# Ledger of designs, part 59: VHH binders against Formin-H (forH)

Target 1, 361 residues: Formin-H (forH), of Dictyostelium discoideum (Social amoeba) (q54n00r34to394)
Amino acid sequence: VSLNEIIDLDREFELLLDKLAIEDPIKRKQMQSLPDISKRTLLEQNKADIYRTVKHKGPIESFADVKSVISSINTKHVPIDIIKTLRIHLNTADRDWIQSFLDNDGVQPILNILKRLERNKNRKRKEHSILQWECTRCIAALMKIKIGMEYIASFPQTTNLMVLCLDTPLIKAKTLVLELLAAIAVTDRGHGAVLTSMIYHKEVKKEITRYFNLVQSLKIEKNAEYLTTCMSFINCIISSPSDLPSRIEIRKAFLNLKILKYIENLRADYNEDKNLLTQLDVFEEELSTDEQLNSQQGTQIGIEDLFSQISSRVTGTPSQQELITLMTHFQRMSSSNLGLGVWTLYNALANQLEDELKIHP
Short names: E, the ipSAE of ESMFold2; O, the ipSAE of OpenDDE; V2, 0.75 times the mean of E and O plus 0.25 times the DockQ between their complexes.

## First folded at step 24 (VHH; framework vhh_sonelokimab_d1)

Design f05 (from o08 with R57L Y113H; at its last look DockQ between E and O 0.29; V2 from the best seeds 0.00; counts 0 for: pae E 13.4 > 2)
Fold by ESMFold2, look of step 24:
Structure f05 (fold): chain B 361 residues (1-361), chain A 124 residues (1-124)
Amino acid sequence: as target 1 above (361 residues)
Amino acid sequence: DVQLVESGGGLVQPGGSLRLSCAASGFTFSDYWVGWFRQAPGKEREFIGAISGYEGLEWYADSEKGRFTISRDNSKNTLYLQMNSLRPEDTAVYYCAADKLVGYSLRSYDYEHWGQGTLVTVSS
């Protein structure tokens, strides 16, 4: 990393601590010891107001007692203020506390809340959306450090429950979920899990096809940060496979949903938003690059590629002029009123010739 | 009234094969992710694998390096587990499980519906 990047991160993180009114020297030192990726993630999550301490006098006596914290959230009805307090603590706790939280299965009560919210018939209520949002923020806090990411990635149900959260009306929750899914999708094991979860979303939400709601959101939502994050997620899941057939197959699902028309509209409507335009450019440039690679590898030989192969074999030989003469015949007949019949006739004659050459090589 | 009923367990020699079945009723089988777990004496219930509804996507525990194959037949409302190259360590009660909202999970407490189990014993 560059020295300027290091200086900028540390300065911005100090400003965040000041903005959050974290004045305790011991607490500030603990937060300053976070890994750089954790600091960047925390800055991103707090880019717009406000990380506030929430005072409570509930069943949690001290966050130093991990088992007591877990028992307070492992209940049938968890007050939103307890989840908000947990979220704040997860973002600021030291590594040893987080390790103990993971070791005592603290993630599962958070996932259970999300499962119950999804099963609730009134899950679109404002209060349920906010609780869903806070649970997602707890997951995000855990994913900011390596031990948390590795632990959560061992829970296949996490991506399933996260994709179901995409139907929330709360735009900032949608945005965070896509950011987290993109982070998982770039990992060795996480890409397949995210793809599988999108199929799960289709099954549970009765989508007509995979990704339908995701692509529709590009038209429905007007928040530029969401649109940028959504396109970044789409780009991540397409680009992560190293093999061309896999990338083409994943991209085809989005092309069939007419994503290029949505991209065209987004370019017109957000023509000054550099972050969004960059993600739109990535989609189209990778499409073009993979189309060129597909043509060169000849997986379905296009006319231009096939002709190029023939030309390369003939150029510089006596056959070159004969090929030109033959192409002149094709050129004249290409406008024939017989249409397809011209090419059918040429093929029949060519087959007869090839049969003759087999007999008399 | 949801029911899952396992069958096909029994005594088998080491190196042998068994095919377990799980018959489902009381819900729309094709809408559910279904999976297999097992529990050896004195051990916790252990995830084996799961399979999605119509798409047929399969997931297996890392410990099952290709010896077990999960499948489903939606026309018969039945989930299957083909077990090959069985070892004495595979002796356990085998359970099928189903859940609509989670899909698959490594943890048994994530599944809403369970069968009674069928005993598989691998011994000489």
Scores: ipSAE 0.000, ipTM 0.264, lowest interface PAE 13.4, mean pLDDT 78
Fold by OpenDDE, look of step 24:
Structure f05 (fold): chain B 361 residues (1-361), chain A 124 residues (1-124)
Amino acid sequence: as target 1 above (361 residues)
Amino acid sequence: DVQLVESGGGLVQPGGSLRLSCAASGFTFSDYWVGWFRQAPGKEREFIGAISGYEGLEWYADSEKGRFTISRDNSKNTLYLQMNSLRPEDTAVYYCAADKLVGYSLRSYDYEHWGQGTLVTVSS
């Protein structure tokens, strides 16, 4: 039993939230909904003093060794043992070593492996799944330290390639990826990165809509831990924004995918699983809360205001084009009398977005 | 074998417009992110813009300020670059690049496939 297992995780995490002065109840709830591994990761990141005192252990003892490992990873044939060795070292390395690793682009070879695996994806090769998993575990090790987390969250390719690992047949690997993404999503810069990665996932996997495969996993998968982690991730990405319109928008995507139906089914099928039920409750409670808030704010956030807000948020991002595309699609929808007004609004917004794209590509 | 062939380069006067094309073959074009880079003499290769294959999501370098427009025709396996209001500083070899998984990267080394390039000269 690792010393970490003895720690009252919930208590420590609450203390962390207090320490971080997370006062927003919605944000606190969102963070509380994180998987245990994500919570632990965040706790470890804030124990910076511990990592400074820990000397790196293992076969990699010098900077030269780092270079050697990196060079080895860049080879056409990467033995799984090399990645395993790296993982082990990353888990025990001190902050300075991790910093050196990052400064020397140590993450890139890992990403290259992931990319290669995806390019050559043969679902029948168990070895590939294991290698992918080991790569993910390396990323996980890096994320235990603040500088690593920041690096991972700030590098879009990392999260992009991570989300592609979600189709692995290895349930523990899928679970880990979601846990890591959830942890990233609750960081200041990480939420945007994760959302962008989901767009990326849609593009690469040719999903009908964002989050489609994720939501379908709620229907198809039978592993309770994985399902719990899925819901936790969903809850995190929905609840992370501080503004109500953003939460509503993200949630709407899931609602459109009939997530409520699947939630209902999960409640029935897993009525004794406390962890899963907790996540389901979080989803429903937050939905209810936001609906109430939306009704109270009486702010007829005029469709105009809503779209303006969305537009402002997506300006300068890859999502801008997506929004334009969506708007264009809506313009093509049969204009009832109500449709003319909506069409005019959409047209105006589309034009505005196009203009903005010209200014801020 | 994957092949990318750029065309449409040439001499243009300042303020002029030019449309470049990149013909792709040897792969499922619609599955790839494709983009344009340029390299001026003595300078590093720089990202111009790219477009995704599935939804046609476009993104550009900040420096282009809307002068350049990227489009694609999947039925023709062709990528386009519309360049307007050209300047002498736009003189460069323009390259087409393709990658299945590159995403929103602005880095040239993330792209797997490259064309040979087409020269664009902007001069009075």
Scores: ipSAE 0.753, ipTM 0.906, lowest interface PAE 0.6, mean pLDDT 83
ESMFold2 (binder alone), look of step 24: mean pLDDT 78; pTM 0.799

Design f06 (from o08 with R57K Y109W Y113H; at its last look DockQ between E and O 0.42; V2 from the best seeds 0.00; counts 0 for: pae E 7.5 > 2)
Fold by OpenDDE, look of step 24:
Structure f06 (fold): chain B 361 residues (1-361), chain A 124 residues (1-124)
Amino acid sequence: as target 1 above (361 residues)
Amino acid sequence: DVQLVESGGGLVQPGGSLRLSCAASGFTFSDYWVGWFRQAPGKEREFIGAISGYEGKEWYADSEKGRFTISRDNSKNTLYLQMNSLRPEDTAVYYCAADKLVGYSLRSWDYEHWGQGTLVTVSS
C-alpha cells in the first residue's frame, strides 16, 4: 500500500467522521485507530450505490443458483470451492442480492460450517483452516455493505463463532477476524455483541479470565501486522463506550492481565513499526485521559455495582474461594450502619459465590 | 452416544412447584451449554432458560424470569429446572437440550442434542 493511498484513506475517513457528526473526541480517536480494512469497510458502507459500480468478476449467477449453492453448504461435506465461489459472488453482488441473501438465511450455512469446524477441530488439518478462512472472508464481504454489517452485528451467533476463529494457526485469518470484530465493535449495537462474544470465548475456551488468550497473543506472537491488529481491536472495545465507567471496567480487565508489561515489551521489540506504535500510544493516551477524568468526576460506581462486577469476574475462577474467604472476614466488621450495609452486600455475594462453588468446585 | 433423559414431569395443581431433571451421558457435560425448552400442544417450541458449562452463567427467557430457575450439577451430569407458581399455560412437554457452542442463543435449532421430553400438566 502506497503512502499516498494511506493518506487518502485517512482523509476520506476523516470526512466520513465529519459526515457522521462524530463529535465525541474519544469516539473519534477510537475510530481513527481502526485498522485500514475496517476504515475501508465503513467507508464502503456509506458510499452511495457502491455495488452498482462494481463490475462482476466471474459468472453472474442468478439468485437461484446461489440458493442452490447455499443449500449445498448444509451438507456434511462442503467443498472449499463452493465457499470460494460464494465469497467471490458476495464481493460483487449488488445490494438487492445481498438483501435477498440475508432474507433467505444465507449466513446460516456459513455459520454452520464454522461451528462444525470448531466441533471437529483438528489443528493438523490445514484444509480446515483454509475453509474457516474462506467463511470469514464471506462474512467480510457481507460486512462491506450496511445491511450486511447490521445483520452480522445483530446476530450474536455470528460474532461468537468469529471469535472462535482467533485460535487458527493461519495468521491472515486471525488478523481478518480481529479487523472485522473491531469494525463491528464501533457500531451502535456491535460493541455489546463483541463484548458478549468475548465472554463466549472465555466460556468455550475455558479462559481463566476474559481476554486472556488475546493478551497472551501479545506476548507470544511475532507478526507485527497481527499484533497491531490485536492492539487496535483492544483499543476499539475499550474506547467505544461513551461512559467512563464502562471504559474503565473494560480496560481494567486488560490491565489485570498485565497488558502494560506486554506493551512495554512491544515498544522495545518493534520500535520501528509505526502502525504498532500508534496503537500502543492510543492505549496509553486513552488510559491517561480516562484516569484524569476519573480523578475529576469520582467513581460513580455504586457499591452494588462494584460487588456485582467483582462477583462476575471471579465466578468460575480459582480466586472465587479466596473472595468468599475475604468476604467472610468482612462480615465480621463493625455493626455500624455503613458496616451493616457492606456486610449485607458481602454476605449476599458470598452466598452467591458459595452456591456457584457447589456447582463448579 | 450423547443422551439426555428428562424426568420429574407429572400432574401438578395451579400454584404448585415442580423440579425437572435432565440426566446427561455420552459427553463431557461440563463443556456444554445446557438448557430447557417447552412445547405446548399446537405451539412452537419455546426457550425457557439455559446455563453455561464453564462459568455456570444462567440466562432466561423474559417471560420466565424469576419463576423458573435453572441449575446444574456437573458432578452428577444433571441439569435441573425448578418451576414455581405453575399455571395451566405452563402445560407442555419440557425438553432438555445441550450444545457445546450454542452460547446465549434462544433458538432451538442452535442446539445439537435433545432429550425425549417430559410432560408437565398443570391442572386443577
Scores: ipSAE 0.691, ipTM 0.877, lowest interface PAE 0.7, mean pLDDT 83
Fold by ESMFold2, look of step 24:
Structure f06 (fold): chain B 361 residues (1-361), chain A 124 residues (1-124)
Amino acid sequence: as target 1 above (361 residues)
Amino acid sequence: DVQLVESGGGLVQPGGSLRLSCAASGFTFSDYWVGWFRQAPGKEREFIGAISGYEGKEWYADSEKGRFTISRDNSKNTLYLQMNSLRPEDTAVYYCAADKLVGYSLRSWDYEHWGQGTLVTVSS
């Protein structure tokens, strides 16, 4: 008895009745009334045949008919082997088959599986994580062609249900979900959907603030591929907007979560991983570029936002004490009767210092 | 076990206002997305607006923007619908609905739990 099957007795027994061609409603009712032990015994006696029959009658076997495939997955309980078979077929089917699958609402049953898994209190079980992963791989297969990508990116609740899969302990599933969300986020329509789904994630999972679990995962997870993918996703959602205020606002959420400290630690721990280091460089370069643009384009972050950015860079470094000393000077002089003149003088001195440092580093 | 009970329906003159309430029990109210729908005779249930559980974010059908306001009071387990500038075409049975995972969906099918409805009649 595989672990995959021990909790789906009624589902497997219904499949057995179908295999045995027991279609008489009265006979089916009688067999459905059997004690669970009797049902398990009959299933064990026919287990090889049940697996063979279900596998043969799944999407790969049965006529390659789109409606038959959708019918097989549009049930309350879908065996994982059926989803694996679907994944294989989606990766090998031609465009016309995929178009028909989309036209007949084939995506909705896949999303319904994800929804039911999330409603289950034991949704973090290993078997549930593997089913989440296989469903995500089905979505990935659909996204490999343009019509599938466009459909998936705009389909109701898709990004919401995908983002909930980030809570899984299965690192391969987390990584794939982030890859797919990044692909969606670079599209005009998909970017807003992904951002909104991260708010939805906060609501459903009761995060302290948006992106909290995502940023925490940079400390918790040790898989370099995941870390690279996670930073790539973060970079994608920040960089996709063409307007500076939007990029600053999105980035502020990550800076407030102290992501720069996580980046510093990642550089130390993964100092020879070129792919990860590249993503860390992208985050910091785009931050610096946008800070420069912000000061020059007349678009300003507020004083509180500026303090937050400075604090996130300095906290936990040797520079922290020096910054505190400087702020104490500013605090003392802020009550000066010179008013604006004090700040004008500080700015003039700072500019002179910066000029001197360029000449004599 | 989950219960949703609407109240506050009745007869109102065109241009008038009405406030509907939906009392919730049998679940952790703050975990659920809750919303209002209405069903006029011969029509399918129509989305009016909803509010998220944890953050209290509101969204509305385009046709109802500016006239209707949704709010929730998690301490009282109650959802409200304030309706202003009522018109005869607003006559319908008004339902509250709740779901743990519905998100920003406008589809009535995506909601798991429903109240019995309260009738609102807008007529002279």
Scores: ipSAE 0.035, ipTM 0.592, lowest interface PAE 7.5, mean pLDDT 80
ESMFold2 (binder alone), look of step 24: mean pLDDT 78; pTM 0.805

Design f07 (from o08 with G53S Y104F S108E; at its last look DockQ between E and O 0.30; V2 from the best seeds 0.00; counts 0 for: pae E 6.0 > 2)
Fold by OpenDDE, look of step 24:
Structure f07 (fold): chain B 361 residues (1-361), chain A 124 residues (1-124)
Amino acid sequence: as target 1 above (361 residues)
Amino acid sequence: DVQLVESGGGLVQPGGSLRLSCAASGFTFSDYWVGWFRQAPGKEREFIGAISSYEGREWYADSEKGRFTISRDNSKNTLYLQMNSLRPEDTAVYYCAADKLVGFSLREYDYEYWGQGTLVTVSS
């Protein structure tokens, strides 16, 4: 991608942000930190003519054809070519077709494939990775339009399955997943979905802590693009909330995983990679900014501080488990934005406490 | 073969309590998300709650918050549903479901394994 193309993308994206009346500087910065693919996805969603009306779209010309594909997918052996064909079609289909596709649960077969692949991970990794990637690409295609994005963001299973794809050895696939998740995370409803999915990821992958594998990727992976995407994703999920406590809480999880150390290492190892350095700068700058803001809010004990205090008092006591239990119940809180925020805090605290218990039973 | 067998259903008076059990076999129970659904006559199956595999985090439908409690005993391969303050509207067949990857799903379609259900009738 030429520098000019990048510049053009940034320009167009800025215009989009203006169009969307995103005036919050923090939000703008966060969105500006999105991977290029994520930006492009958002740009495409806001274009009037996103898909070319092409007659004779190949083997999949009608919804009936899609049904046929779906039926084929429900078999034990899904030919990769079928999914590829679907992907191609999804990329060229018009809005009405996509709507029909969504209305008829067209996404479900894709998800089923992903689910199946996840269930069978121990057996044939290479072929499965390709298929998984193609499925992800189908999702990506759907996300090019607003209705698709909304659908994907509103369907927890989709994002949950997407995050599970992060352990694929295919670096392109991992990158794409993160890009898509980043795009989702910056949407109004998508942030909560992504956070929930990361919790899900912890559960399914039996991570020691939330985001552990992601942060470890910063240490282990050597692909600059992927690393950049990882950081951009992290920046997106941290910076997306408008409320300071939420940002602090999310960031704290990463800080606890010693992300700053890894950032330092990345700076040293990739000192010529502008994209990665930009993301690293964003992380540090936002950290600094929020710390400053937090200091200015005076002696008011934020919710986080309150919970931290409670946690500190009960740590190592029989009441620690009770607190965890209580916090678990708070997860039952409403799916409102506020509820999600509170839930996030509770969850973070619960995780911390659990981790502590593991270390100090 | 994977099996989920619900038990504990029956007739209960309004305001009463009931504890359902789901015995799992044929798979590593501890590795699965497990949940409860119910289906009333003429209605769609609805999600009640689920519990995660690793941390045992509970997830509930908004409508059932506070009255129903889900728990699991991995040592016994058993899922429980404690139902309190039962109402006639709670009359339904209650189903146990399990899935390794369902996490936070409120939809029945996402669960791979299902029990045959146990009938709970709340009536005076």
Scores: ipSAE 0.034, ipTM 0.479, lowest interface PAE 2.8, mean pLDDT 80
Fold by ESMFold2, look of step 24:
Structure f07 (fold): chain B 361 residues (1-361), chain A 124 residues (1-124)
Amino acid sequence: as target 1 above (361 residues)
Amino acid sequence: DVQLVESGGGLVQPGGSLRLSCAASGFTFSDYWVGWFRQAPGKEREFIGAISSYEGREWYADSEKGRFTISRDNSKNTLYLQMNSLRPEDTAVYYCAADKLVGFSLREYDYEYWGQGTLVTVSS
């Protein structure tokens, strides 16, 4: 390891001790005397909590103004130390600084770094993985507060470039990426974006089918925290839609990949891991519940189920806003004095359009 | 050297059809996401539609729904744009673009390679 990496480790560990409010001088000295391997392990174990709003504390080392910071990362070659410093500052900056960073498109340079790393994979592979890790941690820091989460969940490229990081050999980076993707997937706009990004991953990485590498990782990886996070992510993308047909369709992709056999093996191999077993139970319980609901519904589909089916096909695609606009027209016309006549006209026009499409497909 | 060359532009009457081609060379065409943009006089370049590298998935700007069709032929290293029901407001310079990682983005700044453009004029 280089001297700069040792200095960065000690600095980062001091910041961790401050964050954990470890103030006893004797304990701080003892912890700072730990071997570098132990310090790295503690740093990895204490990831930021992406599911809670974290109160910002004053910066440990302040940057220049926001525009200066963005210009320093908006270059063709960004040193790792600058990204590490940015990550630390994003975790401690006040909300006004973060808002300004977002308003000045500070996320885009971070995504551009990830894009360049994918184009230039054969340049110092260890530095490649570490830089991906630090960029992902910058995104995680932004997602800790409400305005950052809302911005990232709506930003077009974020999930695309994050899923490409799933190929890293660094297990902690894989785990963090899945945690962040799950958090994005629970948002209204983010769910479709995450699903679309898995198609993007398949396209870029030439995957056999969507989710293949993700499901295969349940056999390959041995880290229980990763396995729990991976299953939690899978459960999250299946369960986020409120409508049964959407959940069945998403789950079908995993069933076709034989995920139930992987789950059986995980139960046997990790029979005492409460967190993992909980996620395995969630998958199987939701499968069973939805199978029961599906059999009870037979072939009769209500209005809500139809809307759910349509919504699940368009959510997260460019068509989503157009569907909302169309439904808004229906909502406005639902109070028309013409009553049934409005709906009869809509149906007549739709039938005529569909007939014309048969002639000129 | 990377090169994208559009062809098939010209003068067409309103309501007419036109097919544009974009011949690609200097890179592995099948690995690239490819798309069409246009720029009317005095306006910013706008996205028309694109097609993915591996499975040929298409996506379009919502304003162009149903009138334009994008396709690619990897054996000929060529991207196509079929334009139907043309209107005078479709008059623009049409550009093809390519990128390895653009994904389903609509943003012109995400594309690395660009053609020089072909003029389409829709008038009577």
Scores: ipSAE 0.185, ipTM 0.660, lowest interface PAE 6.0, mean pLDDT 81
ESMFold2 (binder alone), look of step 24: mean pLDDT 79; pTM 0.814

